# Designs tried in a protein design chat: VH-VL binders against Putative dimethylsulfoniopropionate lyase DddL (dddL). Part 37

Target 1, 232 residues: Putative dimethylsulfoniopropionate lyase DddL (dddL), of Cereibacter sphaeroides (q3j6l0)
Amino acid sequence: MHSLSERVEQLRLNDCPDWLYLLHEFDALYRQGSDGGSRPIRTHRKRVRDSLALIVEANPAVNDRPPEVKPVTAHLGRALDLGERGAVQGMSRALARVAGRLTWEYGYEKVPKALARKYAYCEILGPRGPICAERLILGFVLFAPSTTYPQHSHKDIEESYISVAGAWSENDAAVHAPGSLILNRPGLEHRITTGDLSPCLLAYAWTGSEERLNQPGMKLSSPRKARIEKGI
Key: E = the ipSAE of ESMFold2; O = the ipSAE of OpenDDE; V2 = 0.75 times the mean of E and O plus 0.25 times the DockQ between their complexes.

## First folded at step 12 (VH-VL; framework fv_dalutrafusp)

Design A03 (from Y06 with heavy chain N102Q; at its last look DockQ between E and O 0.71; V2 from the best seeds 0.00; counts 0 for: pae O 2.9 > 2)
Fold by OpenDDE, look of step 12:
Structure A03 (fold): chain C 232 residues (1-232), chain A 119 residues (1-119), chain B 107 residues (1-107)
Amino acid sequence: as target 1 above (232 residues)
Amino acid sequence: EVQLVQSGAEVKKPGESLKISCKASGYSFTSYWINWVRQMPGKGLEWMGRIYPGDSDTNYAGKFKDQVTISADKSISTAYLQWSSLKASDTAMYYCARLYDQWSYFDYWGQGTLVTVSS
Amino acid sequence: DIQMTQSPSSLSASVGDRVTITCRASQDIWYYLNWYQQKPGKAPKLLIYDASNLETGVPSRFSGSGSGTDFTFTISSLQPEDIATYYCQQYDNRPWTFGQGTKVEIK
C-alpha cells in the first residue's frame, strides 16, 4: 500500500479565490474616488495599484498563517456589519469571507494597557502576510470605540488609510468617513483617534523599498517612559 | 523655489582635511533626506550616503563608510561632506541631492563641488 | 549591492531619430528605477521615476518602461538639446546604485 504522500502542492493566489477577491477589492478601493487634486495622493494610489497588479500577475504563494484573535476582534463583527452598509461594502464582504483566517497582531512586544483591548492589525499581503509580497503591504487595522493610537511615524514608508467602517480622526484635523483616503508621507507624525459609538476598521497600504518594508521601523514620537506614565 | 547651493571648487593636497557644504532653501530642510553623490572625472554617479537633518540620521554606502562624514546644521539648512585626510583618488565632482518622499528619487540637485586632490 | 548595467555605453544618432537605452539590474527591483539626464558640466536631472512616469516639465519625447530586471529608456525623436549622458538608478535597496551611463551624441 504505497502511501501516496499527497505532495501538498503549494497554494498560490489563483488557487485561493477568497484572497484573490479581497485583493481585487483593494484594487477597487484605490481606483475609486477623487484624488482631491493632490498629486501625492494620485501617485500613491497609482503605486499601490501598479504594485498590486504586478503581484497578482505573478500569482504569489499563499501561506495561511495560524489564525489569531485579539480582544479588539470582538468588535470585528460590528465593524463588518457597518462596512456592509457603507461606501466600501465590497471590501467588507470580501474581508468577512476570510475573517476566520486572519492573524491579528499588536506589532509590539509589550502592548500598552490602553491599547490591549482596543487595537490590532492584520497583514493580508506583504512580507508577513498570507499572500507573500516584498514591496507592498496591505492589511487592516481594527479599533474599538474611543481609542487613541499614539503618535508615530514611518521612515521611508508611505502609508495610506481608508476606512471600511467607522469614523476616525488623524491629528485632530478632520473626521474621516468610510471611503476617504488619508495619506501619510514618510516621516509624517500622526495620531489616530476613533469615535465613541462604533468600532473603526481601516484598510491600510504601505509602499516602500523591499528593505524598508521588511523592517518597518515605527518611531513613536514619545519616549517609552512617557508613554508608560500616560498608560499608553 | 527649492534650491541646493554647494560650496566652491576645492584644490587640496593629499593628507589635507576638507569639508564642503550644501545649503538648502525653499523647503523644510528637516523633512527631507540630503544625499551625496560622487562623480569621478569621466565616470558615472556613485551614491555615497545620506543624512536626515531632522534627527541627523545617516546612512553610508559601504564603499564610503568611514571614508567620509556626512553631517548637517539645521539652523542654517546646510549639509556637509567632509574628509579627514584626502587622497588623490578623492578627486571628483560631488553633488548633493534631495530625496523626494524620503525614499524614491533625487528631485533637486546642487550644482556640484569639484574637489581636486593633487600633490 | 545591486548592479545596474546600461547599454550601450555610447551612441550617436541623427536629429529626429529614435534612441533606446536599456538598463539591466542584477536582481529584481520591481519598478523602483529612475532615469536621469546629465548634460555636460551640469548636475543630473530627473526625467523618469518609477520606471515609467515622466517627471513634471520633462518633454513627452522621453519615456521609460520595464519592470523586474530589464528597463528601457526611449527618446522618440532626438533633439539637439538632448546631448547628454543618461543614467538609470535603482532605489529598491541601499546602497542606491546607478548604471554606468550612456553618452548620447548627435551625428
Scores: ipSAE 0.159, ipTM 0.747, lowest interface PAE 2.9, mean pLDDT 91
Fold by ESMFold2, look of step 12:
Structure A03 (fold): chain C 232 residues (1-232), chain A 119 residues (1-119), chain B 107 residues (1-107)
Amino acid sequence: as target 1 above (232 residues)
Amino acid sequence: EVQLVQSGAEVKKPGESLKISCKASGYSFTSYWINWVRQMPGKGLEWMGRIYPGDSDTNYAGKFKDQVTISADKSISTAYLQWSSLKASDTAMYYCARLYDQWSYFDYWGQGTLVTVSS
Amino acid sequence: DIQMTQSPSSLSASVGDRVTITCRASQDIWYYLNWYQQKPGKAPKLLIYDASNLETGVPSRFSGSGSGTDFTFTISSLQPEDIATYYCQQYDNRPWTFGQGTKVEIK
């Protein structure tokens, strides 16, 4: 006799309006064009939106993961409040509706000591997220104030970040405005630095081959070797 | 200007070794995959494999695995395709091509290297 | 491996004709498909990426459409310089594979 768990109806995206509304906000966030946007950025935006549309049309399975928090998630409420007052308030409100259901994780196999209390991410859609998909990963990264994060690029996927709340800079350069997209391509060193007063919340997307996005080791590598090389 | 310049045509006998080259310029060589594509006489295009020069990571299509070696020399921005023992069936045009990003399409191609293997 | 089947293998048309080439994937590849042009004696050149997007500098007479398993490439008004072999190529999964090619000639 099959177990009772096999007899329970599988939840689908259309049964879960708060997840669906959050995906609508991802679509809106990536729809925004820029007259100054580069071709790589415009191509990436279109790929994210086209992929998301195909996934939503398929009414995918939804398998909630057990909620998990990290030390940085104490800042989530403030980040959401900041996002509600900014240009991307729809995203912030949609995320708030599912905030208690999020599974926050570290993106490193071995978490750097400096980051253990200052960052975490959660996957919303993807092979390991509540909304199941194989060819797109969407999620959020949360940073505490006064955080320096060494951003790693990947040679088999295309990764972007879009600012939702808070101030941050890239490579000690200009501060990025909410709604701006950074495409994380290989060959350029990237460092995210957050302001000293407020937390920072970024949305992220990964596009890539199905085989690469489904790999179980899709975590960021540890920056410990870089610190050792500097004599720290 | 991005350019991929390949070594000249080769006429070889079966059993000989060969290493052909693809010299890149006009971009950061270590940040893009370089691919090798075979075109047999009068036939279509076949992806053979690729290398990421930044860390020497290589991937091969199954039929070419262990048949050729793909390598790169970062100091001179050059990728290589190499045979230890040529066969007559290796007669083909060989192209190197840059991958636009990490996975999608080939935006720049070398001019091709014709390899002829005959007795 | 994902097989890509083009049709027809060759065609002849007059200047000004509409030319249509199809490409069928052996499995669902979404929009992860490109079209290349290869003129005689030359390296291939990208024309269309992601099924329907024209590459920079490609004339608007070229277009692509489709998703899933069935894709179409169209030249709306054939020109003499369009004599070439055209290839579709999928990038959904490795190994990346090409269609067998379609030779386009002027009558």
Scores: ipSAE 0.606, ipTM 0.819, lowest interface PAE 2.1, mean pLDDT 86
ESMFold2 (binder alone), look of step 12: mean pLDDT 93; pTM 0.932

Design A04 (from Y06 with heavy chain S104A; at its last look DockQ between E and O 0.56; V2 from the best seeds 0.00; counts 0 for: pae O 4.0 > 2)
Fold by OpenDDE, look of step 12:
Parts: structure tokens; sequence; C-alpha cells
Structure A04 (fold): chain C 232 residues (1-232), chain A 119 residues (1-119), chain B 107 residues (1-107)
């Protein structure tokens, strides 16, 4: 009885249509709309698209991670429902297809009590995502209603957010709707707040060198002690 | 207008200490990395290291680690490159350069400081 | 360290000629490559960033292409003011490194 050791062939992106289609939605997300006359935004969008194209062309390995949920994922269903009705409905649908395969994380060893039930992120593409990439990170951030994410910055990483569902604000400057792109340049301090009625689901992209993305330099503006004291 | 103005040419002897400067203007000094680049006579460009004046974070190329010190005084928007003991091999043009939006392309350069070390 | 090999080391061409310079990285650096122009006695000037993007104010006769390990810098029509040494520079990993340079002269 020759135990046909089924050589579990390494799955690649082309073998995983649901992931591939989700990446196509990211491409579409960063191609659609106006750059608002902003050169930095235009350049960032181009970088994301160009990077994604190269990654897809390379047919990267796909390593499914164990699915993990967080308390905030109780809001994911509603977020997806809202997304399907919005400007980014394709993304919402594509994400829904892989929702059961997502690994939601806090990014903290100890999540602040104020965020424990209101926040999580999942990497789709990147060094820690199911889709392997070294020079681009794509993922989602989910917020419950009435969430405040503390002020922080990312050194040497350019970040963008695009709402799939829900309204949100950065640095109290404006209320952003689904489909709107917000660019955070390296070192830019930003604080995120969400509305009271609906969850907020953000697609995010990080661009940077391999070195940078493997060691994301998130810098919190407030000392840890101060944050703990504030419950955040 | 963004400008980086470097200190004047230096003529030194081996063993002497030296500190050259790069004064920045026209932008937020604390928000951009300042880099130092060496160019030996008739040779190419070598990245030496950088400093973020906002928090004085520094990075060095291995070749220049412990050979030079990069510092900044944010109160006067000035970055520095210094040697404790110069060598003849330190003879070169030294440029300071700003890193654009903390991405590693240098959009503005100082005019250069020529350092000559000879006996 | 990532090594950048630039070719040729020097070239001489006529005004109006197409000039091509190549840069090869010792490893995949994606599109994280810049091109600089250094005129005699002057500081380097950024011409191209991210392999193919023309810096603001740079003439359109300058262009860049490539990804991964092989990159090309082109002057479509060489002008007298283009006499300079050109350098590629990678920024995928520190330490950031430059090519050896290509000296461009007019015949």
Amino acid sequence: as target 1 above (232 residues)
Amino acid sequence: EVQLVQSGAEVKKPGESLKISCKASGYSFTSYWINWVRQMPGKGLEWMGRIYPGDSDTNYAGKFKDQVTISADKSISTAYLQWSSLKASDTAMYYCARLYDNWAYFDYWGQGTLVTVSS
Amino acid sequence: DIQMTQSPSSLSASVGDRVTITCRASQDIWYYLNWYQQKPGKAPKLLIYDASNLETGVPSRFSGSGSGTDFTFTISSLQPEDIATYYCQQYDNRPWTFGQGTKVEIK
C-alpha cells in the first residue's frame, strides 16, 4: 500500500480565485476616482497599483492562515452589508467571500481595554498575509461604532485608507465617506474616530521597502503609561 | 524655497577633529531626514548615514559606523557631520541631502563641503 | 549590501543622440531606484525616482525604466547642458547604495 504522500502542492494566487478577485478589487479601488489634484495621492495610488500588478504577475504563494476572530468582528456582517450598498460594493462582496478565512489581529501584545471590542485588522497581502508579498501590504481595519483609535504614526511607510463602509474622521479634519482616499505620509500623526451609528470598514495599503514593511515602525504619540491610564 | 547650505571647505591634518554643518531652510527641519553623502575625489557617491532632527534618530552605513557622528540642532535647523580624528582617507566632498517625505530619494542637496586631510 | 553596477562607465555622444545607461542591482530591488545627475563641481540632482517617474522640473528628454534587477536611464536627445555624471541609487535596503556613475561627454 504505497502511501501516496499527496505532495500538498504549494498553492499560488492563480489557484485561489477568491483571493485573486479580492486583489482585483483592490486594484479597482486604487484606480477609481479622482486624486483631487494631489500629486502625492496620485503617486501613491500609482505605486499601489504598479506594485499590485507586479505581485499578481509573479503569482505569489498563498498560505492560508488560521482564521481568527475578534470581538469587533461581530460588526463585520453589518459592515459588509453596508459596503454592498455603497460605492465600493465590489470590494465588499469580494471580502465577504473570504470572510471566514480572515485572521483578525490587534497588533498589540496587550490591547487597550477601550479597543478590545472595537478594533481589529487583517492583512490580506504582505509579509504576514495569506498572500505573500514583501513590498506591499493590503488589508482591512474594522471599527465598531463610536471608536477612537489613538494617535500614531508610521515611520518610512506611506499609508492610505479607503472606506468600504461607514463614515470616519482623521484628526477631526473631515468626515470621510466610502470610496474616499486618505493618504498618510510617513511620520504623519493621525487619530481615527468613527461614527456612532455604523461600523467602519477601511481598506488600507502600506507602501515601503521590504525592510520597512517587515518592521513597521508604528510610533504612538502618547506614552504607553499615559494611554493605559486613559484606557486606550 | 528649500535650501541646504553647508559650511566652507576645510583643510586639516591627520588626527585633527572636524565638525561640518548643513543648515536647512524653507521647510520644517524636524519633519525630514537629513542625509550625508561622501564623494571621494574622482569617485562615486556613498551614503554615510542620516538623522531625523525631530527625535535625533540616526542611522549609519556600516562602513561609517563609529567613524563619524551625525547630529542635529533643531533650534537652528542645522545638521552636523563630525570626526574625532581625521585620516588622509577622509579627504572628500561631503554633501548633505534631504530625504523627500522620508522616502529614500534625495530631492534637495547642499552645495558640498570639501574636506582635505593632508600632512 | 546591495551592489549597483552601472554601465558604461563613460560615453561620448553627439548632440541629439540617444543615450542609454544601465544599472543592475545585485538583488531584486523592485522599483526602488533613483537616477541623479551631477554636473562638474555641483551637487547631484534628482532626475528620476521610483525607476520611471520624472522629477518636477526635469526635461522630458530624460526617462527611466525597469524593475527588479535591471534598470535603464535614457536621454532621448542629448543636449550640451547634459554633460554630467549620472548615478543610479537603490533604496530598497539600507545602506542605500549608488552605482559607480556614468560620465557623459559630448563629441
Scores: ipSAE 0.033, ipTM 0.675, lowest interface PAE 4.0, mean pLDDT 90
Fold by ESMFold2, look of step 12:
Structure A04 (fold): chain C 232 residues (1-232), chain A 119 residues (1-119), chain B 107 residues (1-107)
Amino acid sequence: as target 1 above (232 residues)
Amino acid sequence: EVQLVQSGAEVKKPGESLKISCKASGYSFTSYWINWVRQMPGKGLEWMGRIYPGDSDTNYAGKFKDQVTISADKSISTAYLQWSSLKASDTAMYYCARLYDNWAYFDYWGQGTLVTVSS
Amino acid sequence: DIQMTQSPSSLSASVGDRVTITCRASQDIWYYLNWYQQKPGKAPKLLIYDASNLETGVPSRFSGSGSGTDFTFTISSLQPEDIATYYCQQYDNRPWTFGQGTKVEIK
């Protein structure tokens, strides 16, 4: 086809209302508590919202990836049901409308055996997601019950998680309810531990330079590389 | 309290070597980039490069690549900027600085080290 | 490299005047733009980050705006302690680059 014909055939965000509604739920999620929390958290929330607004206004390309499942995705329906009961009901409903189109994957180049059946993530917006963007990544991570996930700081990326469904704790010190944000700051490495009875669904955001966000996924968080980068 | 304390002023001759230091305290030294910024007399600010002390990952601005070496000693929480052979044009103020959460802006600066290179 | 062009290179204004400094990036840098103040003999000090956010303890007479390629820094009512050189700085792509600086003097 001629390049102009390809432009007409290219789906864009405004042609895809279920994706657009999901992004609206991300904006709402990061707007919640904007006046509260620590200054680093408020600043991060603003960066995510400002970046998302710029992306949405640009009407980016939408290129579906083939749907993929992982063992943990057997828990997705329960996680969505739990989320519909809580404060972030709109997010769960919006995600449910695209659930069959999600590409679940592992963030490590080589996934640890302990995690292979207990977690996966999907990118919604970003360099490798269905909604194309260069300077923001948004997605979801799903955990099985009784999962421990080492949360590793990134040296060039700002990362946050917000609860959508399920109970989880950070460093075994506090339980985080739906709507709570954890900012992955340098020097504050944490473990995510999920409850025993229900799966846990988190929304995540990465902000960073185009250079860093276009590098392979969670390469910097691999257990081997993370040990090297952990403070000594 | 986060602090970056730099070594004192230096007076050198062309061709001599020099290593200036930036000692960090009040935070996890290995978890933050340390950046070097040059300011020539009467001129503006120039980012020279940075090091991540946790793994020694180093980036340089192109004009400074192969002109200086950035290094760190994590046992004493100190970053360094060094020259093998100084030139008169290296006369400048040199600052070390830390990035907020390793990403957005320089939130802490050293006091500066004045380097004077003259015959 | 992303070139950052500040205008003017220097200015002289009276106490109480509104001062405006512009910064233009050679390519789209979104909101990845900071403003620093440097007083004579001192290290730079962050005033504004991400184009428009005031750093803690910075007086409200300072403000910033813009996105993309065109950015503006404003002092709404110039004070004697504001004599300094002001720099914009982009952090979108390495190398991180600064504008050439704007020296602000009081008449």
Scores: ipSAE 0.583, ipTM 0.816, lowest interface PAE 2.5, mean pLDDT 86
ESMFold2 (binder alone), look of step 12: mean pLDDT 93; pTM 0.929

Design A05 (from Y06 with heavy chain N102T; at its last look DockQ between E and O 0.72; V2 from the best seeds 0.00; counts 0 for: pae E 2.5 > 2)
Fold by ESMFold2, look of step 12:
Order: structure tokens, then sequence, then C-alpha cells
Structure A05 (fold): chain C 232 residues (1-232), chain A 119 residues (1-119), chain B 107 residues (1-107)
């Protein structure tokens, strides 16, 4: 019988073990941490895990994306080292195995000059791939040391961050440890600040309406945009 | 304790205007969507639309777009549903309901406001 | 718009009976489905969210299952206080839509 590789056919997740193993680490990350947190956090964790299970069971398409780097990705090796020597070493090793295939981006809007060298994100699973999904986005965001990043509200999605490596704080509150989760709900403006000696790597998840998750671009907050327009 | 308390029953004639209210308490009013749901006599439930009181962003089901106006006054934690010119077909029970989060399910409901429009 | 079709439209059952209500979506909605109970003269009340999760304070005789397009709501042993109309509701895509309802009566 003919090999499936001899036909015009779609590469699928079960053909891509390094991607599959990375998704297993996302499942573990959202299982770990705490099951005694607030109801919103527990519900969100369960949704991410249930959504991921449905996606994995469906054996979705995997569409290669051209690798892309950004200035901040010079810090990725250090972030992976930190994660590998901490509580989330499985995630760091799995991410390292696909690191050369990541597509780092600034999102879909013009990024402020000050931030362009200090941050980027990559999608692992979502509408843009490489692992295709319409109702869940999983990825990583990488920050350089001494970075301030504006958060913005999403009225049609839920967004979470889980620390993988490095120190960061929300609105100058307590430093978040690896494995801790922040649920970003509308109604509270946040900023993320990172420590001054090490990069910070966060895993993120979005659950939300299919319409919203398929939209190109993320919006920076209005105060940041107004500052740029005034010649900052 | 989250509560949604709606204004009382209304009896109106076609062509009259009407504004019914939904007063919220026990939570951050500006951080949750408030929805309006219609139930015509003897019929099921229909989502009409919603408002995010923090910035007054609104969404309407297409059937209700331009038929009603949804608004909110965050200084008194109150959402409104209003008609500029009522029709007999507007006779129904109207509920306000809060979304648990930004999109998934209605965790708290008002007691309903019966609107009767007849000649 | 996503159409939600419930079956049956009404039923009568005895106390202690197992009651099953089905809900079919016109397209794949994943687990983005809720079940509400509406007793006569009252506002709807959430019983089950995300297809299978019981809301706080809901008795364990209520359950839900399914994903994709086909969903089932079950009362394992019907009680007198369960006379109500039951609605499924999808939240995958706006406008959010409800099934037409299933009226449950006691024989």
Amino acid sequence: as target 1 above (232 residues)
Amino acid sequence: EVQLVQSGAEVKKPGESLKISCKASGYSFTSYWINWVRQMPGKGLEWMGRIYPGDSDTNYAGKFKDQVTISADKSISTAYLQWSSLKASDTAMYYCARLYDTWSYFDYWGQGTLVTVSS
Amino acid sequence: DIQMTQSPSSLSASVGDRVTITCRASQDIWYYLNWYQQKPGKAPKLLIYDASNLETGVPSRFSGSGSGTDFTFTISSLQPEDIATYYCQQYDNRPWTFGQGTKVEIK
C-alpha cells in the first residue's frame, strides 16, 4: 500500500511528536499550580484543559510557519535555562525542541519603539498555527529585563498568563513565581513589569468567541497610543 | 450577593415610549456584561443584546437592532432597555441577566418585567 | 445564526423516572452549551454550564453530556420540584441562541 506522504495530504498533530509533547506540557502547566484558587481561576484552568483535550483528540492540522525572530529572542536561551532549572523544566525542554521553528511577532498593531526591542510573542496553537485551532490560542510571550508592558481588556475572551521563567509583577504588586496564574479579566487596568537582571517567559492562553480569536492583531491600550501620537 | 432588580410591570399603547430598568448590586457593575432576554407569551427565550457598562459598548441580535436601545448609567449601577415607539408585538416578559465572564453563561437574572402593549 | 433544536417539546413523567432531553446544534459548538431551568412564573436559572458542569447548589440528579452538535440533559430521578421548562443555550457565536424549550410535567 502507498505511503500517506506520497499524496497531497495535510500534516497532522500525531505526525509531529515534538509539537504534541509541547501540548502535553501545556496541559500539565494548567493542571498544576493550584486547584484551590478562586472560582474564576479554577473555571478558566478547566476550560483551557478541556479545550486542549478536544483539540488534541481531533488530530488537527499542523501548518508550518516560517521561523521569525525579534530582538528580544536573543534572551530566549537564558529564559529556557532558567525554566529548565526550575519547577517547570519539562515545559522548557519541550519548548527548546521546537525553538528553531517559532514565529515571533509583535501582534497586529504598530508597536511602540521602546517596546520593539523588549517583547515578542509566539503562537503555538491557534488560528494562525502551527497547530490549527479556532477556539483556543496557546503561546508564549518573552520579555527582556526591565520591561513595562501595558495590559488591555478583552471583552469577548478570557486571557491568562502562567509564569515559566523569570520575575515579573502586576501593577507593582508581589512578584509572581513560576507556575502562578494571572487571569486578565476586563475592568482592571494592568501593567506587567519585569525584573532588571533576567528575561521573563510567560505561557498564555485565550479562550473566547471564534470571531474574536480569528481577528488579526492585538490592540495596545489607548493611553499608550495617545502617548505615541504626542511625540513620545 | 449579586442582585438584579427590575422595574415593575408596564401597560402601554402602541406608539408610546418606554424605558425599563435593571438595577445591579453586589458586584463591580462596570466589569460585567448585562444582557436583555425576551420571552413572548407562551414562547421560549431570545437573546436581545447586551451592554458593557464600563465603556457603554453594546451588541444587538440582528432581529432587535434598531428596534430597541440598551443603555446603562454606571453612577447608579442601572442598565436600561428602551423603545421609542412600542408595537403590540412587543408584549413580552423582559429579563436582564449578567454574564459570568465575557461570553459564556448567564449566572444571575432579574425577576423580569412584564410589558403589555395593547390597543 | 446557530439553530438549537430540543427534543421533545414536552413530556410527562412520574416521580422517580429518568428524564432525558436532547439538544442539537446546527453546527459544531464544541462544549459551549448551557442548560437552564425555568419554573412557572420565575426567571430562568442556570443548572449546567459548559455542557456537563453543575452550577453551585444544583442537585446531583441533574447531569449533562455531549460535545459538537449533540447534547443530552438528564434528570436521573425526577422530583416534584423539577416541573419546569428546560432550555439549552449555545454561546459559541453571537447571537446567542436558545432551544425552543422542553416542558416537563408530573403525571
Scores: ipSAE 0.528, ipTM 0.795, lowest interface PAE 2.5, mean pLDDT 85
Fold by OpenDDE, look of step 12:
Structure A05 (fold): chain C 232 residues (1-232), chain A 119 residues (1-119), chain B 107 residues (1-107)
Amino acid sequence: as target 1 above (232 residues)
Amino acid sequence: EVQLVQSGAEVKKPGESLKISCKASGYSFTSYWINWVRQMPGKGLEWMGRIYPGDSDTNYAGKFKDQVTISADKSISTAYLQWSSLKASDTAMYYCARLYDTWSYFDYWGQGTLVTVSS
Amino acid sequence: DIQMTQSPSSLSASVGDRVTITCRASQDIWYYLNWYQQKPGKAPKLLIYDASNLETGVPSRFSGSGSGTDFTFTISSLQPEDIATYYCQQYDNRPWTFGQGTKVEIK
């Protein structure tokens, strides 16, 4: 009985159409719409697209991570439903196809009580994603209604958010709708708030050096003690 | 307008200490990395290191680690490059340059400081 | 460290000529490459960023292309004011490194 050791061949992106199509939706997401006349936004979008193109062309390894859920993922269904009705419906549908394969994380050793049930993120592409990449991170952030994400910044990392579903605000400056791109330049302090009625699902992209993306530094503006006292 | 203005040319002897400066203006000094680049006579450009004036974070190229010190005084928007003991081989043009978006390109340069070390 | 090999070290061309400079990286650096112009006695000036993007205010006769390990800088029509040394620079990994430079002269 020759135990055919089924050489579990390493899956690559081209072998995983659901992941590939999700990446195509990211490409579309960053190609569509106006840059609003902003050079930084235009440059960032181009970088994301160019990086993604290179990654896809390279047919990277795909390593499914164990699926993990967080309390906030109870809102994912509604977020996806809303997304399917919005400007970014393709992304919502593509994400739905892989929803059961997502690894939701807090990014904290100890998640603040105020966020424990209201926040999580999942990396799709990157050093820690199922799709392996070193110079780009793509993923999603999910917020429950009425969430406040504390002020923070990312050193040496350029970040963008595009809402798939739900309205949100950054730094109390404006209310952002699905499809709108918000660019956070390196070191820019930002606080996120979500509306009271619906969850908010954000697609995000991080650009930076390989070194930095492998060790993303998030700098919280408030001391830990102060945050704990505030319940965040 | 963004400007980086460097201190004047220096003529020194081996063993002497030196600190040259790069004064920035026209932008938030604490929000951009300042870099130092060496150019030996008739040679190419060498990245030496950088400082983020906002928190004084510094990085050095291995070749220049422990050979020079990069610092900044945010109160006067000035970055510094210093030697504790100059060598003849330190003779070069030194440029400060601002880094755009912390990991991209050098968009603004100082005019350079010529350092001559001779016996 | 990532080595940047620039070619040629020097060239002489006539006004109006097409000039091409190449830069090869010792490893894949994607499009994380910049091109600088340094005129005699002056500081370097950014011309091209991210391999192919023309910096604001730079004449359109300058261009860049390439990705991975091989990059090209082009002057479509050499002008007298283009006399300078040109450098490629990678920013994929620290330490950031420059090519050796290409000295461009007019015949």
Scores: ipSAE 0.535, ipTM 0.830, lowest interface PAE 1.6, mean pLDDT 92
ESMFold2 (binder alone), look of step 12: mean pLDDT 93; pTM 0.931

